# VHH binders against F-box protein At2g26160: the designs that were tried, part 43

Target 1, 331 residues: F-box protein At2g26160, of Arabidopsis thaliana (Mouse-ear cress) (q1pez8)
Amino acid sequence: MEKPEWSELPGDLINLTANRFSSISDVLRVRSICKPWRSAAATPKSFQCNLPSSNKMIETVLSPTTFFRVTGPSSCSYKGWLIRTKQVSESSKINLLSPFFRQLLTPSQQTLDLLKFEVSEIRQSYEIHIFDKYLIQGVIGKEGPSHILSRVVFLDNLIFAVGQDDKIWCCKSGEESSRIWTKIKNQVEDFLDIILHKGQVYALDLTGAIWWISLSPLSLLQFTPSIPMDYDGYDSCNKRLVEYCGDLCIIHQLRLKKAYIRRSQRTVGFKVYKMDEYVAKWVEVRSLGDKALIVARDSCFTVVASEYHGCLNNSIYFVDNVRKSVIRMKL
Short names: E, the ipSAE of ESMFold2; O, the ipSAE of OpenDDE; V2, 0.75 times the mean of E and O plus 0.25 times the DockQ between their complexes.

## First folded at step 19 (VHH; framework vhh_7d4b_2)

Design z3 (from y5 with L106I; at its last look DockQ between E and O 0.41; V2 from the best seeds 0.48)
Fold by OpenDDE, look of step 19:
Structure z3 (fold): chain B 331 residues (1-331), chain A 121 residues (1-121)
Amino acid sequence: as target 1 above (331 residues)
Amino acid sequence: QVQLVESGGGVVQPGRSLRLSCAASGFIFDDYAMGWYRQAPGKQRELVAVINWRGSSTEYADSVKGRFTISRDNSKNTMYLQMNSLKPEDTAVYYCATLESYEGDIEFDYWGQGTQVTVSS
């Protein structure tokens, strides 16, 4: 069979096809086909997106990022490296970054030919950069409220976010000037996190219940029961959703309660919960087995530890302040 | 490797002006808010000025408001601090740093080595 000349496809078909690719890997592949395909397939770029807030003093930038497993061509080992990519604003260049930090792995002037490597996509996410003027004023010596980091999920042409008011908002992913945030109606709970799972959007409320977001009509439906959230002597304010073995799980990051300075909170442990569908109860996951849990600032996911350099079984990798830390799950 | 390199410091008389520069490398410059800090001898480090990603928003310490101007050129990966009407109280080592708000706190991931500013008659 003669190799199809992809360059000869009608432009309309190219555009329609190119726009259906959601994974960064696919987009890159499409862009590598030919000039017409490249033009049709736009790479996600960083953009200013003010998240829903009553506070006009908060500015937000969303930057697409993707986690990859990279293996070297001459590697005798099946182990790869966990890396994160980020597209440079206003450029076609993609930078390689540390999974946990914003440090470039290579000098900005060096180009890496990824064709020489085996690259597999692990997870797409969005970095959220927040410029909170009130918070900044507070540090400078002026009074102002603090702000909690919002969560965002992209689904097709929609953006979902946990707003400053701890409610779920939605807008169309279009041009900046056309982005109008709409609060989902009849929300009775406050929300902590949001995730894309199996093509659907789920949200975690303050009580530990997971909610499913219906698109038609736009509404929230409780998907799971609540879970106890109180730990004596610890601050479990960092509660997140993660997909584990095909199921949605909840992560509780346990931090020491400091009376006055939140800045130096040290993580002392984690609790992971999975829903037992038979009994409709949350059960603690005491072991991650051969997997490692990655708790990055903007994304949580699991990996097979043996597939990565520097990853241990039954471990959680996370960042406290500016330091990477590892905790082994206690059986 | 992430680097922030300050320059433009020196010794000046009161009432004079200096312009500090911070050259950034090793990270995506336009994705970060930036700021200037200073530390005087025997004093704690204090935030002087902050600028957002695009340079459209700035904040200043009260002590420098109206005298100092923070700006940035993203095409050059450089941040600036124009210091006018300098006072002896402005004598300090000035540091540039990245700035990010996270969970109600401001985090600084990267710092420069600092540049000395001395204001003396």
Scores: ipSAE 0.507, ipTM 0.745, lowest interface PAE 1.1, mean pLDDT 84
Fold by ESMFold2, look of step 19:
Structure z3 (fold): chain B 331 residues (1-331), chain A 121 residues (1-121)
Amino acid sequence: as target 1 above (331 residues)
Amino acid sequence: QVQLVESGGGVVQPGRSLRLSCAASGFIFDDYAMGWYRQAPGKQRELVAVINWRGSSTEYADSVKGRFTISRDNSKNTMYLQMNSLKPEDTAVYYCATLESYEGDIEFDYWGQGTQVTVSS
């Protein structure tokens, strides 16, 4: 019997992320004419945004990445693989990556039937990369976006991200030379995550309350109360936002408190909450049913587990910082 | 299968030059800012040179400024460190790494195995 926590992924899922993805790479390269891969109107480009200040200049780049479900030639054609892609600069060429670790897939030397694969876009996301050249002089700044909680949200002509100071930052998405990160004013709370949901931007604070971002004027308004969580014995700072069955939910990753400051803490479980719209109170989601939850640094989303090879129902897949491996936990 | 491989280290007399190379594979090299670190015997590892994604912005530790030059060739997935006017104080193991966290949190960086540079007479 498999352990309920921090267990290593099944061998089939590992094969999906390493071996089978590499086997598909030649097919996807040849099928670069697929609509999701070559549309000029839907082909996102990297954004560079700057944060100049009197004593620092921080360069950031938002690099687009896309998650796909790929189904290949098989007698049971509904099961597929999860892959990540990034487009190479100045070309329509596409790099294929592992979904959790962002490593390039190994090229396959076998020939493939190029007409039998289907590709479905799941989610588009952005990876944040930061260059603070003044770090070399020992100047530690906490301004600007954070690549640790790398969710990026676009709405209208604005880009939003959680900063390394746990505040919400934004910039305009127009011409690259005019992109400057600015902090939304008067943020009393610290924030952990941000999401676009049903055309509006929401932010999650440290206590598990959700805030709505107003665009006129640009400000944060509390939308929900805090989640009803007993934090005794667990770290309260590991929460994410996700859409689940059309609803906005909070995922609380349960890590043991320690007396010492450490950056790697063991995960012992998860709690998932959704808002009961009739009572306006948080209720615990006791089961994901036929779904699995994918928790990556730059994205958090659900999949139907039966649509993926080796994916188990009612499960959460995440990267364990201690083991540097993908772990499955049953909710 | 992310890999960073340093080369070009060796033993050299003071005042001479060495050029270090760092070959990268297994990830999209031109999406990452890069850095050279060094660790001298009995000392903490220190960051000595950094370069942005395009190679258009660089910075150096004061101890090497004007003597070392960092560069990159994204078409070859390779970063370089030209080390001129070497001093005995430059003796260290040199590491190349991705620069993912500017807080110095190395848990998110990819690292090479290191190459020894020894400056003695």
Scores: ipSAE 0.496, ipTM 0.774, lowest interface PAE 1.8, mean pLDDT 73
ESMFold2 (binder alone), look of step 19: mean pLDDT 84; pTM 0.854

Design z4 (from y5 with L106F; at its last look DockQ between E and O 0.43; V2 from the best seeds 0.00; counts 0 for: pae E 3.2 > 2)
Fold by ESMFold2, look of step 19:
Formats: sequence, C-alpha cells, structure tokens
Structure z4 (fold): chain B 331 residues (1-331), chain A 121 residues (1-121)
Amino acid sequence: as target 1 above (331 residues)
Amino acid sequence: QVQLVESGGGVVQPGRSLRLSCAASGFIFDDYAMGWYRQAPGKQRELVAVINWRGSSTEYADSVKGRFTISRDNSKNTMYLQMNSLKPEDTAVYYCATLESYEGDFEFDYWGQGTQVTVSS
C-alpha cells in the first residue's frame, strides 16, 4: 500500500526504548503523561457497541479511536507523524495503528519512550465496523443509503451517532451491556454526519443543511439552509462536517452518481462550503491555506500541514479504495 | 505488517474430518469479521463460511452447511474451520481472509497464502 510519510510512525521511533516494558500502554500509563488513558474513565470503556437499526441483516458496531501527533526530540523542523490509537477492551493497553489502514505499528516488546517524544491529541472518534449479511449471502437488497463516514460524538454523559437508518440516535455513556439507544423523535430528514462544535452537537442532513441538537428536550432544530450545490451528476450522500478556522464547514466529496449501482465511483474532486454569518448564505472555500484536510474512513479533520513531515498545505488526503492507497488532491 | 497463515491442510479420505487454522498478526483481530474461501483448480474462489468479530454470527455456503463449522478464539488471534464428512468436491485450496465492508462494497483487505485440502482415496 502507498502511504504518506507523515501517516506512519517510523520503526526507529518505535524501537528507541525497547526494554523491559511489554506494551506502549503500560509505559504511558505508568509515567502519567498520556491524557487519553487518564481521561478514559469519563468515556465508555467498550471498544465495540451495536448501532441500532431496524435491518437485522446489517450489524454495525462502533469502536473508539483517537488520533495523535507524535514529534521526535531531534527533529530539525519539529515536525511530527500522525498515528491512530485504540484501547484494548480487557486491559489498559493501547494499540498504535496506521491512521488510514488500521495496521498495527507496534509489534510485541516495543515501546515509545514518552520522556523523549511529545504526543498531542488531535481528535477522538469511533471506527465503524459493518457485518453486511446481504453482501455475505449475495442477497439482493439494502435499505437506506450507504454512508462513507459516520461520526460519533460525546457530550456530557451522552453519545450521539448516525444510525444505518440515517437517523440520529442517542445513548447514555456507561457499561456497554447496559447501553440503550434512543432515537431522537420527529426526524423528517436523513442525516449524513454529526459533529461537536463549540460545546454543541450539530448534524448534517442529506440536503446539506445543518441541524442543532437540543438536549432539553432532546430534539433537532434546523440551524442553516441547505447548501446551494448543483447536484448535476454527483452523489448527494457524500457530504461531511468539519471545523475549519473556527467555523463549521461542509465537505462534499465529488463522486459521479450511478442510478442503479451499489458501488461509488472514484473521487473526482471536493467542494468545501462555510456559512457567511453576515448574509446567512453558504460560500465556497477556495483554499485551505496552511492546512490539510484528513479524510479517513471514520474521521474527517484538519491539520496544520507544516506540523507534519511531508504534508502539503491546501491539500486533501483520502483513501482510494480501488488502489488501496492514500491520495492527495489540492483544493 | 499484516499476516494471515493457514495451516491444517492435507490429504484425507472421504467421510473423514479435518480442522484448518488461521493465525493472524499485524492488526487488531477482534475488530474484523473473518471468512474462509476455497478455490478448486479451474474454478472461481467460493466463500464457504464467515464469522463476525465476536463469533456471535456465522453464515455458511449451502454446499457445506451442516458439515463445516467456523469458529474463532480472539485470545489467540486464530480462526478455525472444522470440516466434517468431507467429500471429494471439497478438494480445494482454502484461504483465510478478513471480511471488510467499505462504501457498500465487499472487500477482503488481507489474504493468506492458502492451504491445500485433498479428499481422495
């Protein structure tokens, strides 16, 4: 697989302190430097939970994951690498993974010495895993549109997610065996994405309108009009939310629409929209400036390109499933 | 580095049993549904059994239902295929694979090299 330099932690960094510690999680926890392991008590410990759906042929589970930037002590540019981490459900161990392909970076008996390296949290997210019995059995028919990305957000003691029915579901944070998902009532639209922004939960619908999620009562209130995107030949369900320069933005991944095909076409481009508060209208973002957009399967976020080895500004990095490689497009 | 290593293949008489193993490394085994494929010479690969990440859901091809049992031991990063009442038509190379769905498409991200099973006298 083709991978950018900044998306994989070099093996030399992994091996620098290969001594008596058996896993990176034990080293990080003992030295009390890692925020994610210290803060895990406030979030659910389960690494998989069922996402509710009326369709029993498709099983979906969510697995928590966190993206970090790792910088070395002798980097001339003070640049770093992007990694993904996951906590093992039955232990305090933390697995280090490649951010795009979910491959383990740390074989047994290797450690990352936190006294020599800086680790900073970028974003908490959830991986989405699907067991699709229609696909497995060759049975024709799926209900609802397939999503490229579902985002899960945590606020207070609640978890919000977009379900396979394209509706917003909510559950109380806690033990996975007691987790009960409740669908927010009176959802007249289908939803594509969800994000935490400035202490509020927002959801993106199929038309490109953003909704605010009220907690008291638990309900959805439309926050913006639909985006003015001309949908000539593009799939309307390839839109995602991201925060850019303090603003909520909509990213439309341009894939050619196929009327009767279950597979998406290769990506041909991107459009990014932000709300002009003065006129209350969507405007197109023509440049990301000094930033890059990371479009991972389960997460979409912005990084400052100069903080990462080999990362180019004004760029979007995403996975091409056909070629099994990470592709860069300039906005 | 992701690896799937099949073992347990061999030559066996019709009506007998054989157990295949698939040892996995380089990824978080517990996060993936897994499957067994087989390919006879001159034939396309055929999916014969699948199991979800917890082992709580399985599916079988009609040709092996009631005879084959898929299982997994997540503590050992290993998947198994118990093959009972073997028939000559079960002769094939058996492949272990991850079962990954992406964008509504079925994709196996990782495959083993395969193990030969031959059912003959």
Scores: ipSAE 0.307, ipTM 0.689, lowest interface PAE 3.2, mean pLDDT 69
Fold by OpenDDE, look of step 19:
Structure z4 (fold): chain B 331 residues (1-331), chain A 121 residues (1-121)
Amino acid sequence: as target 1 above (331 residues)
Amino acid sequence: QVQLVESGGGVVQPGRSLRLSCAASGFIFDDYAMGWYRQAPGKQRELVAVINWRGSSTEYADSVKGRFTISRDNSKNTMYLQMNSLKPEDTAVYYCATLESYEGDFEFDYWGQGTQVTVSS
């Protein structure tokens, strides 16, 4: 069979096809085909996107990032490295970053062509950078609006976000200059997190219930019942969604309550809950088995621990303040 | 390794000007807001000025407003602090740092070693 001349495809077809690739790995592959394909396949870029907020003093930048499993070309080991990448430019060159921190794994002037390595995409995400102008005004510690970490999900041409008002908002992703956020109507609950799961957007409310976001009409439907959210002596304010074994699960990060500085709160444990569909009840996941849970700032996901250097089974990796920490799940 | 290196400090007379520079490496510079801090002898470290990712937004402490200008050149991975009309009260070690708001608080992931600014007659 004659090798198809991909460069000879009509430009319209190239553009149409290239734009359908959503994974960064696929985009890189497409860009490696030839110049026409490269031109047609745009790489995600960091962009200023003010998340839904009534506070004009807050600015936001969304930066595309991807978690990868990377193995060396000559590695005899089946284990890889968990890394985070960011696109540096329109080129196929990508910076390698720590999964948990913002530091480059290589000098800033050096970039890595991931095509030269064995690379498997784990998860795409968006790093959220927040610039709060109140920082300089000494408003630190004063009673003001709590700036919780906003969550964002990209689906097709839409961006979904948990706004500062704890409600779900939506905007068109292609509108760079004037993104108009629209609040989904008839929201009665406050939301903590949002996730893309099996091509659908789900949100976690304050009561621990998961909601499904319908696109037509744009609306929220309760998908799961609520879960107990109170833990004696702990602050379980950090609640997140994660996909585990094909199911949506809820993570409760338990922290010690400190009166004045949230950043100094110490994580003392985690609770993970899975929905038992037969009884329609939340059940605590007491073991992650051969998997490790990664709780990064902007993304939560599970990995097979044995596939990664430095990963232990039945463990949770997270950042507590400025320190990477590991907790083993207790049976 | 992440590095922030301050330069441009020195000894100047009141009313004079200095320009501080902060050279950044080891992270994606344009993804982060930046700021200048200063610490005078016997005093707490205080935020002086902040700048957003693109340099389109800046804020200043009241004590330096109108006199200091924070800017950045992302192509050079460098942040600047133009200090005009310096006063003895501006005497301090000046630090550059990354800025990030998180969960209602702020984080400074990276700090420079600082540069001494002395304003004396």
Scores: ipSAE 0.572, ipTM 0.791, lowest interface PAE 1.1, mean pLDDT 84
ESMFold2 (binder alone), look of step 19: mean pLDDT 83; pTM 0.842

Design z5 (from y5 with F108Y; at its last look DockQ between E and O 0.44; V2 from the best seeds 0.00; counts 0 for: pae E 2.4 > 2)
Fold by ESMFold2, look of step 19:
Structure z5 (fold): chain B 331 residues (1-331), chain A 121 residues (1-121)
Amino acid sequence: as target 1 above (331 residues)
Amino acid sequence: QVQLVESGGGVVQPGRSLRLSCAASGFIFDDYAMGWYRQAPGKQRELVAVINWRGSSTEYADSVKGRFTISRDNSKNTMYLQMNSLKPEDTAVYYCATLESYEGDLEYDYWGQGTQVTVSS
């Protein structure tokens, strides 16, 4: 697959802005001038929150992060760059990061002056960092992952998460040092993903069915039937939820479950499913059209490809852990 | 540009102590668990000690338990390894690295160039 130039886009933006211009006062001016940038600056501080698990050997930290599209001066180009941002604790300062590799575009104590650029918020999310003491004590990872990546969604005063037991848990959001997680009772299915969509929380189960989470009462209600799953040799656990053209879609990342690659399963392709409302069944999306799908470790979302430098239509961009680079695959 | 710079290595007699430092830049240090690794000539790389992002949880290789102590100072973006009661078997190049668990494997996204520790009479 073609190697995109996405890893170089932040560097080009930095070169154009003369990197030394940024200061804390410039960040504060961004808060007061541009609403989308203010939303990122208003994101709550990073916090540590042990996700619910019966396995006390696994610790997590949730760090809020926001993806933006940044465009240069109006006299230059209508295409932009994708950046990731994170708020510095105890200040309104915002760090600019590479969207895929979580590295700073500038040194830790510096900021960039983006006041001369337009910014558009794409998605608020959380970085999830996992410290697995059991795996560390073993020193040797097994073929195929032994745990499923946890996901977190915030709605109003509630936090919803897929726990390490693959069940949906809920707790009140707040600044308390300890949190009380409540498992939604009588869950018969295992869950892979959770997403906020149009003000509602949805969860994806292992069979490819989507469940709606009701707040009154707090319960799970099956929203769709399961998707077809007869792909011989592929891991069934690599499914995620994404918004595409205003609708919920399921992305199945095709990885070989026999592990024919050295250390990690290699991605060989993707399938995207959308609910056909006329027939009330899942159908495969064979083309993303003028869109591209961004698959980061902790976030998955769509962009209009023509709005970004170096972004191709009908493409999926993801990080290949074996090659440790951003890979493009055409859908 | 992510950078991890080890320091504090040297030549020391058995039974003595050394303190290694790892200065980090180019990423948000507070978000990462960190580890120390070592590699002796002709040997496989060995995980020596790890520490979570806040310093509240640590793990050690059996060969160094009770002798080595890992710590971190997030205000200085620096991780440390205090090595006491050094043995000739501890002779190696020591590397610091970021550490994450992902999909059932340990990931070492970034690591430094290493610092030599030699324990000999």
Scores: ipSAE 0.408, ipTM 0.772, lowest interface PAE 2.4, mean pLDDT 71
Fold by OpenDDE, look of step 19:
Structure z5 (fold): chain B 331 residues (1-331), chain A 121 residues (1-121)
Amino acid sequence: as target 1 above (331 residues)
Amino acid sequence: QVQLVESGGGVVQPGRSLRLSCAASGFIFDDYAMGWYRQAPGKQRELVAVINWRGSSTEYADSVKGRFTISRDNSKNTMYLQMNSLKPEDTAVYYCATLESYEGDLEYDYWGQGTQVTVSS
């Protein structure tokens, strides 16, 4: 069978096909085909997108990022490295970064031939960069937006976010000048997190209930009941959504209550909850088994621990302040 | 390794100008808002000027407003501080830094070693 000449496809068809690829891996593959395909397949770029806020003094930029598993060509080991990638501005260059930090793993001047490596995509995400103009005014301590840890979800031509008002907002993912945030109507609860799961958008409210976002009409429907939040004196201020074994789970990060400096709060543990569909109750997940949970700034996900260097079974990897930390789940 | 290297400092007379530069490496420069800090002897470090990712937005401390101009060239991974009409009160070590929201649990701020600016008659 004669190899199809992909370069000879009509431009319209190339464009149509290239635009259907959503994964960065696929986009990279498409771009590697030939010049016409490369031109048709745009890489995700950083763009200014102010999160919905009444505070005009805060600007935000969203930067696409992807988590990859990378293995060496001669590796006798089935283990790979967890790496984050980001595209550098408008260039075709992709930087390798730590999964937890914004540091480059390699000097910017060094290029790696990824063809020499086995690369598999784990998860796409968006980093949120914040520019707070209040910093210059020395107004340390104004009740700033509680949503520094806000997440964004892209679905089709829509962007969803938890706004500064703890409500869910959406906008069209078009040109910067046309991005108008609209608050979803009839929201009663405050929200903490948002996630894309099985092609649908879900949000976590303050009570620990998960809500499903309907696109037609644009509305919120409660998907799960609230979760009990009794942690015997610990502060569970950080609550996240994560997909675990195909199910939506809730992560509670437990921190010591320190009276004065929120920044110095030490994480002392995690609680993970899964919904039992039979009894419609939250059940604590006491073991992650052979998996590790990655709690990064912009994304939470699970990996098979044995597939990665430096990953332990039944462990949670996270950043506490400026340090990467690990906690084993206690049975 | 993340590096911020300041340059352009020196000794100048009042009313003169200096231009500071900050060369950045080891991170994606255009992903960060940037700023200049200064610390005078016996005083606390203070924020002088900030600039957003694209350079389209800037803010200044009241003490330097109208005299200092912060800018950046993302193609060169460099940030600048044009200091005009310098005063003795501007004498300090000037530091370049990345800016993140202080309200976040995670800080990704990087700092340079600083460059000395001395304004004296």
Scores: ipSAE 0.560, ipTM 0.786, lowest interface PAE 1.1, mean pLDDT 84
ESMFold2 (binder alone), look of step 19: mean pLDDT 84; pTM 0.849

Design z6 (from y5 with D30S; at its last look DockQ between E and O 0.60; V2 from the best seeds 0.00; counts 0 for: pae E 2.7 > 2)
Fold by OpenDDE, look of step 19:
Structure z6 (fold): chain B 331 residues (1-331), chain A 121 residues (1-121)
Amino acid sequence: as target 1 above (331 residues)
Amino acid sequence: QVQLVESGGGVVQPGRSLRLSCAASGFIFSDYAMGWYRQAPGKQRELVAVINWRGSSTEYADSVKGRFTISRDNSKNTMYLQMNSLKPEDTAVYYCATLESYEGDLEFDYWGQGTQVTVSS
């Protein structure tokens, strides 16, 4: 069978096909085919996106990022490296970064041939950069409110976000100039997190209940019951969603309550909860088994620990005060 | 490695101008807001000016407002601080830093080594 000449496909078909690829790996593969395919498959770039806020004093930039497992060509070891990639906003270059930090893994002038490596995609996400003028003014000496971290999910041509008002908003992912945020109607709860799971968008409310977002009509439906969120002596303000073994789970990051300076909050532990479908109750996950939980700033996910260098079983990796930290879950 | 390298400091008379530069490497410069700090002898470090990713938004300390201008060139991975009408009170070590808001806090992940600015008669 003669190798299909992919370059000879009609341009309209190339465009239609190329635009259906959502994974960065697929996009890179498509771009490697030929010039027409490369042109048709645009890499996602960082863009300014003002998230839903009643306050124009908060600016945001969304940057697409992808977590990869990378193994060396001659590695006799099954273990790989957890690496994050990020597209440079002003160029077609993709950078390799630490999964937890903003630093580049390679000098900016050095290029790596990824064909020499085994690369597998773990998770796509978006970094959220926030420029809060009120907070800045506060540091300078003016009074103003502080901003809470926003969260976003991309689904097809839609962007979902937890706004500053702790409500879920939606907009089309098109050009910035045409982007109009719409608040989903009839929201009664405040939300803490949002996630894409099995092609659907879910949100975590303040009570610990998970909500499913219907696209037609655009609405929220409660998917799970609430969970107790209060821990004595701790601040569990960092509550997040994570997919674990095919199920949605909730992560509670426990921090010491400091009355006046949030900057010095130390993480002292984590609680992970899974829904028992038989009894319709949240159950604490006391062991992650052979998996490690990665709690990055903009992403939470699990990995098989044995597949990665520097990963321990039944462990949670997270960033605390700009430092990478590890907590082993107590059985 | 992430590096921020300040330059352009020196000794000047009151009323004169200086332009500081901060060359950035080791991270995606255009994805981060940046800022200038200064620390005078015997005083605490203070925020002087900040600039957003594209340079379209800036904030200044009241003490330098109208005299200092922060700018950036993302194509050169460089941030600038134009300091006009310098005063003896502006004497300090000036530091370049990355800036980001996170969970209600202002974070500065990376710092330069600083450049000395001395304003004296």
Scores: ipSAE 0.597, ipTM 0.814, lowest interface PAE 1.0, mean pLDDT 85
Fold by ESMFold2, look of step 19:
Structure z6 (fold): chain B 331 residues (1-331), chain A 121 residues (1-121)
Amino acid sequence: as target 1 above (331 residues)
Amino acid sequence: QVQLVESGGGVVQPGRSLRLSCAASGFIFSDYAMGWYRQAPGKQRELVAVINWRGSSTEYADSVKGRFTISRDNSKNTMYLQMNSLKPEDTAVYYCATLESYEGDLEFDYWGQGTQVTVSS
């Protein structure tokens, strides 16, 4: 089966915008369209933290990143491109990156003036970079043990994270304050994912149950039952949370267990589940309709497929880390 | 395009030194932990030295500890491997790679083409 290419901003358009010198003023004009970054005084910055893992601290850097839809000049189609951006360190300039990979769209490292383009913010997120000293110590000279990706969510002045111990931790946000992490008490389950949904923080456990995080007291309350098919020859640890049509849904990325086949750890499909409010049971979402699901490393969100060049409806776009490529699967 | 270009390999007598360089482009170098990987004839590739994004944390395989030193200069987008007291067992093609923990495994998103180091006699 052929692998589709996600439509990225064409090099000719990048070259046209790159022929203008970028300035702080030009970046601020683009940011005035984006509510979270409308003021020069409200510039988000990268910060280093150590995520907790029992008595071990895992070195982590959280770098803010934002996904945008960019539509070309008025002479172009109303379809747009998906881009990702990051703030240049110690600057008000913005780097343009590939939406699925952490690579620059501008090979010369030149910043671009987007004043001739319309930009719409899709999602704010953080790139998470992990230096797991303990995993590395186990891998140097051999294969290391399995470890789960950490996930971070911000609500008000709090940061919530899934630690390397698969537990939910929180701390206050800040640039010059100590990161005092507090483990939420009474966690009997291990967690895979965490998301902000309708102003509340939810967490996904290994069985596919969703938990709500209460702030008074700081605790976890089970919100849904587990999904019915956690184990059927697939790795149970490849589940994520996504909002779809206003509902929390579970995305199960189907990867065959290594013990069953000698082939590579590749995604063979996806299952999407939502809670049926009338029957109070998990049901499979069989079609995304006019939408596509974007499964990036640090973010999972939906887009209206017709608004993007080369984007097909009822499709899931994700990264195959074995082949280092973007793959499309029809749901 | 992302590129990692190794240099500094060569043929050297046992007990001598070499310094490898890895020039990086096409990504934000200071966001990545980096590693040196080697593959000897008839063996699998092995990770021998690792450095975090700022150069403040390093790890070494036991076979090179005390003899090799990994470093980086983020202003030049370059990583280095100083290889002292070289032994015939160090003969291999040396690769630089990006390194990150992802979904419970170490992940090497980008690789160089490698540079040959031969320690003979």
Scores: ipSAE 0.374, ipTM 0.775, lowest interface PAE 2.7, mean pLDDT 72
ESMFold2 (binder alone), look of step 19: mean pLDDT 86; pTM 0.869

